VHH binders against O-glycoside alpha-1,2-mannosyltransferase homolog 6 (omh6). Designs and how they scored, part 31

Target 1, 298 residues: O-glycoside alpha-1,2-mannosyltransferase homolog 6 (omh6), of Schizosaccharomyces pombe (q9p4x2)
Amino acid sequence: MYFLILFSSNAELGEVLRTMRSVEDRFNKRFHYPWTFYGMDEFTEYFMSTTSTIASGHCEYGTKGITYTNHLQFILTISYLVHWDLSQVKPLVENNRLYQQRADALAQENLSYVYSPLFHSFQDWVVRSLLYHPQLEYDYVWRIEPGLKLVCEEKKDIFSTFKDSDIVFTNHVCERKHSGIYAMEEAIEEYKILNTQGDFSNIWVYSNNYTYCKYWPFNEILSLKQIRHNQTYTNLINYLLGSGGTYYHRWTESDILSAAFGVLRARANHMESVGFFLNDDVHYCPETIPYTGRCACL
Below, E stands for the ipSAE of ESMFold2; O stands for the ipSAE of ESMFold2 at other seeds; V2 stands for 0.75 times the mean of E and O plus 0.25 times the DockQ between their complexes.

## First folded at step 17 (VHH; framework vhh_enristomig)

Design z2 (from y1 with S106Y; at its last look DockQ between E and O 0.89; V2 from the best seeds 0.00; counts 0 for: pae E 2.8 > 2)
Fold by ESMFold2 at other seeds, look of step 17:
Structure z2 (fold): chain B 298 residues (1-298), chain A 123 residues (1-123)
Amino acid sequence: as target 1 above (298 residues)
Amino acid sequence: EVQLLESGGGEVQPGGSLRLSCAASGFTFSHYYMSWYRQAPGKQREWVSVITSGGNTNYAESVKGRFTISRDNAKNTLYLQMSSLRAEDTAVYYCVRDTPRFGYKYYRGSDYWGQGTLVTVKP
């Protein structure tokens, strides 16, 4: 089953509607794939009514802290699931000298959000939600960032181009390594040593001593069936999550997933054929196709 | 230009109350999660409280039940109502523009810290 997924907030409703209109007009009106929305705040009735009216497929809305009040097995199951919840964060960050010393060091490297338990919790929650969220039961998802606009008519079903062996279909971004990234590389080398039967590859899409390149999660198709149900992926991702590096080393969800995909030689493809803008900051037009398919590329 | 201007600090007796305010400008205030942090002399910065754009709140255990964070999106103002103040609450309190949410906007943005306002609880 194929789904369109959007992590959003009520405050972004205008951007969400414009993104949905674009994706519906250029792609989904032909395919009627459902939309799934996740966010930190409960979605308002207005958010749900307006988005569901625009969608050509059904809409599902997730929120933090799912409570199953009328089924004891559900209650027990939910209580063992990892959700984004500041209760998990408080013991890690309050009166924690190691966390604060690491945050100070990372701040000296000019990293943003290094002191923020909210930021760290966001990254952790996204990864854990992709792995474990009980309402996210899909084989494949297309992660679509609010503010994204498709600029070409997409007559082909992009999910049909995603081979069964492919894990991720996206673009890449390169950044300077910070001290937290070196810590991740060290943790992964330790993981490789402890897993004697593994056939492991390089960590990043590309890297040298100072730079690393990772998958860009703001227009990205993922195989959740492989990520959730292949023990090899879940073991490595959980190892990284369990180290606490999202808090102590300011790892992002993209850092964690990209490292896992790289080390385990996940099949990845570049999203070359989809023309899009994102908040007028990022722009991609397919190079090899001129103004065809009703492209509104500049 | 992003501006965060704290006010309302001062001296107070143990058990007293203060209300801190933070006037925000230069960004779409309602899209951002806002936080209070504090730093006591000789100590490291520590998180105090957070409020989401939707009004959900959370607090450090040391202040829970005594402090209340709130926001007025129409006035672009963040508040911290402090009560039952203790000597250990003495610190410079910072208004912080936190992450707007996960996703692309945090990738291109950064946190921003006000200059701080001093709260002194007399011994």
Scores: ipSAE 0.593, ipTM 0.834, lowest interface PAE 1.8, mean pLDDT 79
Fold by ESMFold2, look of step 17:
Structure z2 (fold): chain B 298 residues (1-298), chain A 123 residues (1-123)
Amino acid sequence: as target 1 above (298 residues)
Amino acid sequence: EVQLLESGGGEVQPGGSLRLSCAASGFTFSHYYMSWYRQAPGKQREWVSVITSGGNTNYAESVKGRFTISRDNAKNTLYLQMSSLRAEDTAVYYCVRDTPRFGYKYYRGSDYWGQGTLVTVKP
């Protein structure tokens, strides 16, 4: 089963509606896949009413305050980890000399958001949600960013087109390695000592001593079947989460997931047939000159 | 050009109150979470409070119950109402544009810090 997911806030409703209209018009009107929305704020009735009117499938709204239950011992751990709550950030940042030293060092490397409990907390929350959020126990999800516009007619079911993929990607992004990324590489080296499954020779999509490239998460399909239920994925991602690196090393969710896909040699496929624009800044048109009329890339 | 202009700092007696304001311009204010940080002389920066675009708030334990963060999206202004001030609250207070949220826009943006406004609580 397949699901469309979108991270947003109430303030972005206009972009969300335009994105949904595009995805519905070009693709989902034929397939009626459900939408799930996630945000740090409770969604307003207006947000929910207007988005559900546009959707051709069921809409679900995941926010803080969700309690996950499985069994007694696991319930307490999962509920604390899935429920967004800044209270677990405070012990990591307030009066914590290690955190402060790391944040100051990262700031000297010109890295943004190094002091932000919100930034750290949300990165951690996204990854834990992909692993444990009770609304996402599905085989595949298509992650969609507000501002995305599909520009091609998609008659085929895009989810079934990429069956057996672990990730279907559009782009990767390359950045300068900061000291937190070197710390992730060291953590993976330690993980390798006790865990022989995986290809630890190449963590990133591409890297050298100074740069690394990771999957661009703003239009991608992920196999939650693998991420949630394959122990090789689950063990590695939880190992990285358990290190606290989202707080101490300013890791993003893209850092963690891309490294896991790299180490485990994910079955990655390019989303070649899907044309899109994102915020007039990024675009991809699968049609070459001349255009066939399937796409409106102009 | 992004600008964050803090005001309202000054000297105050212990137990007193002060209201800080931050006038924001050069960006869509309602799309950003906003924070206050402070830095006492000779000490590291510390987080004080945050308010989301939807108005949800959180506070450092040292100020909880004494400080109230708020925002007026129509006026592009962030506020910090401080009460029951203590000597340890003496610091330069910074208005900070935090993340817009955790999607494409964080890839293209950075946090921005104001010049700061000094708050001095007399011994």
Scores: ipSAE 0.444, ipTM 0.785, lowest interface PAE 2.8, mean pLDDT 81
ESMFold2 (binder alone), look of step 17: mean pLDDT 84; pTM 0.854

Design z3 (from y5 with S106Q; at its last look DockQ between E and O 0.78; V2 from the best seeds 0.65)
Fold by ESMFold2 at other seeds, look of step 17:
Structure z3 (fold): chain B 298 residues (1-298), chain A 123 residues (1-123)
Amino acid sequence: as target 1 above (298 residues)
Amino acid sequence: EVQLLESGGGEVQPGGSLRLSCAASGFTFSHYYMSWYRQAPGKQREWVSVITSGGNTNYAESVKGRFTISRDNAKNTLYLQMSSLRAEDTAVYYCVRDTPYFGWKQYRGSDYWGQGTLVTVKP
């Protein structure tokens, strides 16, 4: 089973609809995979009505406090939430001098969002809650973000093409290492002492003393089966989350997941056959066939 | 260019009230979560409150029940209604554009801080 994930808000409905039309026209009208939507705020009836009209497959909406299903015979209240209320975050950030000292240091390194409980909680929520959400009881998920436009027709089933992959990525993002990233590398070295499973020589996609490259999490396919049910993934991710580094070191979900996939020698494949734009800022054309297979690339 | 212009600060008696406003421009206001922070003399900046694009709110424990954050997306304006003010509330209050909800924008964006507005609770 396969899901298309669209992470959005009600404010982005117009862009969501354009993205869905693109994915439906170029790919999903042939396969009817379901859409699952998540956001920090409750989706309005208008959002749900308009998006479900465009979808060629089933739609599900994950919100705080309640989850909807289309199976009229079965109504299930799922206890997993997007934890917006910050109740778990406040003890970590309020009246916490270690957190404040780390945030000040990271701000002096010109790192953005270091003081934001909302930023930290979003990163934590993705890794801790979203990827384990009970509504996502499928083997794979394609993470799709509003603003995505497929520029090539995809007649083959993309999920079938990459069925043996743990992660299918579109891009790498390379950044300068900040003190929080050095702290993650130290935490992973400590984890290595406590656990012998993994390849700790290749934790990043690429790195040197000053730069590291990680998977760009937008427009990617993840094997939820591997993430959820492989104890090696679970143990490492829980170790990293348990250190509090998402808050004290401003780790992003991309930092955590990329390092974990590196340590576990995940089977990572490039989504080279799928051409796309993300707004006008990022574009990728298949390099071997730029003007064949009905691609609109420039 | 992004602009956040705070107003409404001033001197107030203990137990008094003030309403802070923040006029936003240069970005799509309704797509961003917005926050208030404050910095008392000689102290670090601290989070006060946040409001999502959908209107959900949260507050630091020290101000809960006394402060109310709100936004008017049609006017591109963020508000902080402060009541029952105390001496410890004396600070410069900052309007902050927090993260957009959307993930790729975190790689292209940054938090943006206004210049601040001073609130002084008279001794």
Scores: ipSAE 0.584, ipTM 0.841, lowest interface PAE 1.8, mean pLDDT 79
Fold by ESMFold2, look of step 17:
Structure z3 (fold): chain B 298 residues (1-298), chain A 123 residues (1-123)
Amino acid sequence: as target 1 above (298 residues)
Amino acid sequence: EVQLLESGGGEVQPGGSLRLSCAASGFTFSHYYMSWYRQAPGKQREWVSVITSGGNTNYAESVKGRFTISRDNAKNTLYLQMSSLRAEDTAVYYCVRDTPYFGWKQYRGSDYWGQGTLVTVKP
């Protein structure tokens, strides 16, 4: 089963509606796939009524995290508990000398949001939601961003076109490695000592000593079936989450997921046939438009 | 250009109250989560409070029940009402534009810090 997912807040309603209209008009009106909306604030009745009116499929609104007990975790410093209202996150960041020392060091490397509990919490929450959130128990999800516009009519079922992929990506992002990324690489090397499953020679899409490339997560299709039910994926991702690196090393969700896909040699395919713009900042036009007669892509 | 202008700091006796304000401009204020941080001389920067774009609030345990964060989106202003002030609350208080909750915009953006306003609580 297939599912559309959108991360947003109530403040983004205008962009959300325009994005949904684009996706519905260009694709989903023919397929009626359901939408799930996630945010850190509870969605208002106005948000829910207006988005559900535009949707051709069922809408669900997952604003609260879940409490999850990990009975196999033996380290007390990090929990797999998913909680988006910060109650469980505050002990990890408040009056925590290690966190503050790492945040100061990362600030010297010019990283953004190194002090923000909300930023760290969001990264952790996204990854944990992909692993555990009960509303996301589907085979595949298409992650949709407010501000995204499909620019060509998509007559084919996009999910069917990519259903044998672990990830369908639109782009890679390449960045200079910061000290937190070196810490992730060290953590994965230590994980390798006890776990021979995977290709630990290939963590990133591409890397050298100073640069790494990872999947750009802001318009992608993910196989939740693989992420949730392939023990090799879940074990590595939980190991990285359990280390606390989203807080102490400012790892993003794309860092964690991309490393896992690299180690596990994920079946990755490019979303080459689907044209889109994102907030006029990013645009992609397929070189061939064989099944779209209605296209505003230049 | 993003601007955050704090005001309302000053000297107060223990148990007293102050109200900090932060005038924001150069961005869509209602779309950003906003935070207060503080830094005492010789100490590390510490988070004080955050308010989401939807008005939900969170506080550091050391200030919970004594401080109230609020925002007026029509006036593009962030507030921190401080009550029952203690000597350990003495610090420079920073207004911070925190993460926007936009996925891509969050990824492309950066936190922005005001210049700070000094709060001194007398021994």
Scores: ipSAE 0.625, ipTM 0.851, lowest interface PAE 1.6, mean pLDDT 80
ESMFold2 (binder alone), look of step 17: mean pLDDT 83; pTM 0.847

Design z4 (from y5 with H31K; at its last look DockQ between E and O 0.84; V2 from the best seeds 0.69)
Fold by ESMFold2 at other seeds, look of step 17:
Structure z4 (fold): chain B 298 residues (1-298), chain A 123 residues (1-123)
Amino acid sequence: as target 1 above (298 residues)
Amino acid sequence: EVQLLESGGGEVQPGGSLRLSCAASGFTFSKYYMSWYRQAPGKQREWVSVITSGGNTNYAESVKGRFTISRDNAKNTLYLQMSSLRAEDTAVYYCVRDTPYFGWKSYRGSDYWGQGTLVTVKP
């Protein structure tokens, strides 16, 4: 099965509704795929009633955490219903000289949010949710960012168009490597010693000595079949999560997922037929409109 | 331009109380998570507390039960109510703008730090 996912907050309800109206009007009114909403705060009754009213499919609202666990020869996940808290973060950040030394070093590299327990826990939570969240037992997810607007009519089922992809991306983003990214590359080199499946010379979409390029996560389709149920993917992603690099090295969820897709030679395809605008920052307009004569690009 | 102005620091006796304020401007305050950090002389920066845009709070174990973070979105102001103060609470306290929510704006944004306000707990 297929579904639409938003990571949001109650404070962004207006943008969420405008995004949902756009996606429903341009695409989902014909397909009725479910919406799943995640955030750090429990969603208000108003948020849930207004979003469910405009959705053409079922809505799920999740703020539940997933506790990381270890395994012997198989992934053992302990899933439970917990309101958001920082219990997994506190042992890593309090009275931890290594963590603080790393945060100070990363701050000297002008990296944002290096001290933020919420930022670190969110990155970790996103990856764990994609792997383990009980409300995400689907084959594919389309990750949709609040503020996104589809600008063309989409008559064809976007999921069926890309049915053999591990990832369907809209963009790559390139950044200067910080010391945490070098640490990820070293961790993957260590992983390679005992795990020979993968192309360890192609971690990133592109990289050189100082720059790396990764998948831009704010309008993408991911195969949960691969992320959750292919042991080659789950072993590498869990190795990276288990290293603690989201806390010690300020890895983002897109760092972890992009590295895994790179090493494992993901079947990556460009979402070139789907036009969109995201706030004032990003716009993509296909040059042709193969599904309809209606496209609003400017 | 983002501005965070801390106030309310000063000297206090052990066991006493202080209330720190942080006046915010230059951004939509209600959309941002906000934090307090502190730094004692010769020590590393230390997270103290965080409050989300929705009002969820969390605290470092060393201050839990003694400090209360709060916000007034109508006044664009962050607060830290400190009670049962101890000598180890002596530090410069910083108001910090964290993320607006986790998504595109967080990816393109940055945390912003105020100048700090000194709290001294007397022996």
Scores: ipSAE 0.658, ipTM 0.865, lowest interface PAE 1.5, mean pLDDT 81
Fold by ESMFold2, look of step 17:
Structure z4 (fold): chain B 298 residues (1-298), chain A 123 residues (1-123)
Amino acid sequence: as target 1 above (298 residues)
Amino acid sequence: EVQLLESGGGEVQPGGSLRLSCAASGFTFSKYYMSWYRQAPGKQREWVSVITSGGNTNYAESVKGRFTISRDNAKNTLYLQMSSLRAEDTAVYYCVRDTPYFGWKSYRGSDYWGQGTLVTVKP
């Protein structure tokens, strides 16, 4: 029992529908996995009715609270709704000279969104809150971005091929390190002095002094079972988030999760058999076109 | 080409009001979260307010209750209504295009800053 996840806003409904149609046509019409949607704004009734009509499985919408029978579940629902309040981020960014000087330095390194409390809070929310969300009660999630199109028919159930040891199925991307990434590496060196669990020899998929490679989160399957119940993962994530590096160093959720999976020596598989385009910016085609499937890759 | 054109700055007495506008072009305005920032002379830039594509808002504590951010998606215009102005509000105010959403476009995109409009609150 698995679900698909899509980050969107009501303004992106057209892209969301195109993405859903491709995923339903190429894959999900056979398997009826549910869709879960999250956004900063409450979804309109029009958004919900049109997406639920296209979905072949159940739809859930993460910015609206499902009525809970106890106080703790109600608080969790409210916390997701107050995400845009930024109350947790304001003490870290307002009247904070260290934050401001770090943001200025990162801007000089040509990094985007270094001053944006909204951008920082989203990265923190994914790592701290989303992956533990009560509505994500399945073993795996497939993270889908608006603008993604599956371009080849996928007849087999990709979820059925996962082993219990698999944590992440995605591609990786390599980027030049910025000063915030060096700061993460230093934070992890400090962490390992007091914490012996994990393999700290290489925290990235690959790295040298100037380049690091990390997991690409925009077409990605994650094991929630392994994330939620792995103490090594949880302890490291709490340490990194507690350092404030999401704000001071503009760490993204991809940076944080990739380093944590590296410390776990997580088994990662590439989605080489899945053909997809993302906003015509990324085009991935399987090396061979499946003989028995419909494919619009080329 | 992305353009953000701020207007409405000027001099005002303490306790006064001003309304800043930002005319946006070169992108689909309704898909972007929009922000106001300011920079006082000799100070570092400071976040003031953000509005999501759907109209939800948040404010820096120093301006909460005095400033109101709003947008008109049909006119591609961002607004900042400032009231109960204080000398500490004197700054260049910047209209900023924030993220369209949290994902690939944010990862490969960038924020965009207007040239700013000066607001001076007289002592």
Scores: ipSAE 0.631, ipTM 0.856, lowest interface PAE 1.8, mean pLDDT 79
ESMFold2 (binder alone), look of step 17: mean pLDDT 83; pTM 0.844

Design z5 (from y1 with F102W S106Q; at its last read DockQ between E and O 0.63; V2 from the best seeds 0.73)
Fold by ESMFold2, last read:
Structure z5 (fold): chain B 298 residues (1-298), chain A 123 residues (1-123)
Amino acid sequence: as target 1 above (298 residues)
Amino acid sequence: EVQLLESGGGEVQPGGSLRLSCAASGFTFSHYYMSWYRQAPGKQREWVSVITSGGNTNYAESVKGRFTISRDNAKNTLYLQMSSLRAEDTAVYYCVRDTPRWGYKQYRGSDYWGQGTLVTVKP
């Protein structure tokens, strides 16, 4: 079973509705897959009523919450499913001296949000939600960013087309490695030493000494079957989460998932047939159109 | 161009009160979480408080019960009401545009810090 996930705030409702109309008109009106919405704050009744009116499938809504208590409650709610060391979320709530010293060092590398407990906890929350959130009991998820517009008719079921993939990506990004990324590479090397019988590959889509390339998560299909239920994936992802690197090394959700997919030799496929625009910033039109598809991007 | 203009700092006696304001412009204020940080001379930056775009708040333990963060999304203004001030509250206070929700805007953006406003609590 398949579904669509969108992260949003209540203030973004207009953009959300435009994105949903596009995805419903071009694809989901034929398949009625459910939507799940996530945000920091609880969604208003107005947000929920208007989005559910546009959706052709069932809608669910979830929130992270701002406090350590909210984040701890989320972890405790699902902790009976896994054994985690809760110390990895401790920096959020204590103005931890080690965290502050590390944030100061990362600030010298011109990274954004290095001091923000909310930034770090949201990255952590997104990864843990993909692994364990009870609302995500599906085989595949399509992650859709507010502002996305489909520019081709998608008559075929996109989920069925890619049912053998672990990740179906539309783009990847290349960035300069910061000290936190070197720390992730060290953590993964340690993991390989502890798991000598594993079948491991390169961490990144591409890398050299100073640059790494990873998957761009703002239009992407993920196999939740693999992420949630394949122990090789859950073991590595939980190892990375347990290190505290989302807080101490400013790891993002895409850093963690991309590294896991790379190291574990994920079955990755490009979403070549799906044309989309994201605001004015990203424009992709398939150059070879399947004979069943119709695009209005050229 | 993003601008964060703090005001309301000054000298107060112990037990006194101040209200800091931060006028924001150059971005969609309602899409961002907003924070106050402070830094005393020779000390590390210290998180003070944060308010989400939806108005939910959190505070450092050292200021809980004494400080109140609020925002007016219609006026693009962030506030910090400071009461029962103590000598240890002496610092430069910074208005900060924090992260938005997880997503593309967060990926493309950065935090932004105001110039700061000095609060001095006399011994």
Scores: ipSAE 0.793, ipTM 0.905, lowest interface PAE 0.8, mean pLDDT 85
Fold by ESMFold2 at other seeds, look of step 20:
Structure z5 (fold): chain B 298 residues (1-298), chain A 123 residues (1-123)
Amino acid sequence: as target 1 above (298 residues)
Amino acid sequence: EVQLLESGGGEVQPGGSLRLSCAASGFTFSHYYMSWYRQAPGKQREWVSVITSGGNTNYAESVKGRFTISRDNAKNTLYLQMSSLRAEDTAVYYCVRDTPRWGYKQYRGSDYWGQGTLVTVKP
């Protein structure tokens, strides 16, 4: 079973509704896939009633989750309702001279949010908890960002084009490496010394000494069945998260996931027929318009 | 232009109380999570508290039970009610526009820091 995931706040309801109408009109009215909504604050009754009215499939909203804590080096926290619990984060950031010194250094590299335990915990939560969330009883999920508008008719079921070995369909973005990215590369080099599963020769979509390209997570389809049942992926993620790099090195979820997918040699596809805008500053429109995939780009 | 203007700092005796305010402008205040940080002389910057758009709060262990963060979205103002103040609470306190909810705007955005307001708790 396949599911649409949208992460939002109550304040964004208008944009959420516009995104949902676009996705429903261009795609989901034909397939009726369910929507799951996650947010930091509980969704209001008004948010839930209005979004469920727009959806052609069942809607699920974050529910109280089950928290798991492993014994030593990896904490799998499962929360069905995104309520912020920083009990595991505070020892990493409070009265921690190493964290504070690293944050100061990263700030000098012009990185944002380097001091924020909330920012760091969001990145960790996506990788550690969201992709393993028991409420997501599905093989594939489509991550949809509020503000996204599909601009092409998507008559073909995008999920049906996946092979069993496919892990991710998305686009990529290229950025300059900051000191935290070099630290991730070093951590992966250390990891591979004793862990021979995977292909460690190219952990990024593309890279050189100063630039790396990674998957763009704001219109992205992921295979949950491959992620959840792949021990090589799980072991690497546990190692990276256990190092504390989301806090000490300001790793984002896209940094971590892209490197892990690279080690797995994940099959990545560009959704060539999926044209979209995101807010006012991102757009993709295919050059050709087949009759069944007509686009309204402007 | 984002602006964060802290006020309410001052000198207080141990056990006393102060209320810090932060007037925000240049952005949609209700869409952002807001935080307080502090920096004591010769020390590094320390997170104090955060409040989400929906009013959920969290606190550093050193201030839990003594400080209360709040916001008034109609007035675009963030508050920190401090009580049971101790000498170790002496610091410059910074109002910070933290991230919006997790997502693209967070990815493309930046935190913004006010100039700070000094709180001095007498020995």
Scores: ipSAE 0.766, ipTM 0.910, lowest interface PAE 1.0, mean pLDDT 80
ESMFold2, look of step 17: ipSAE 0.737; ipTM 0.894
ESMFold2 (binder alone), look of step 17: mean pLDDT 83; pTM 0.844
ESMFold2 at other seeds, look of step 17: ipSAE 0.658; ipTM 0.866
ESMFold2, look of step 18: ipSAE 0.676; ipTM 0.874
ESMFold2 (binder alone), look of step 18: mean pLDDT 83; pTM 0.842
ESMFold2 at other seeds, look of step 18: ipSAE 0.669; ipTM 0.874
ESMFold2, look of step 20: ipSAE 0.663; ipTM 0.870
ESMFold2 (binder alone), look of step 20: mean pLDDT 83; pTM 0.841
ESMFold2, fold request of step 21: ipSAE 0.748, 0.717, 0.698; ipTM 0.889, 0.883, 0.886
ESMFold2 (binder alone), fold request of step 21: mean pLDDT 83, 83, 83; pTM 0.848, 0.848, 0.844
ESMFold2 at other seeds, fold request of step 21: ipSAE 0.697, 0.756, 0.678; ipTM 0.882, 0.894, 0.873
ESMFold2, last read: ipSAE 0.668, 0.730; ipTM 0.859, 0.891
ESMFold2 (binder alone), last read: mean pLDDT 83, 83, 83; pTM 0.846, 0.845, 0.842
ESMFold2 at other seeds, last read: ipSAE 0.747, 0.661, 0.703; ipTM 0.892, 0.862, 0.868

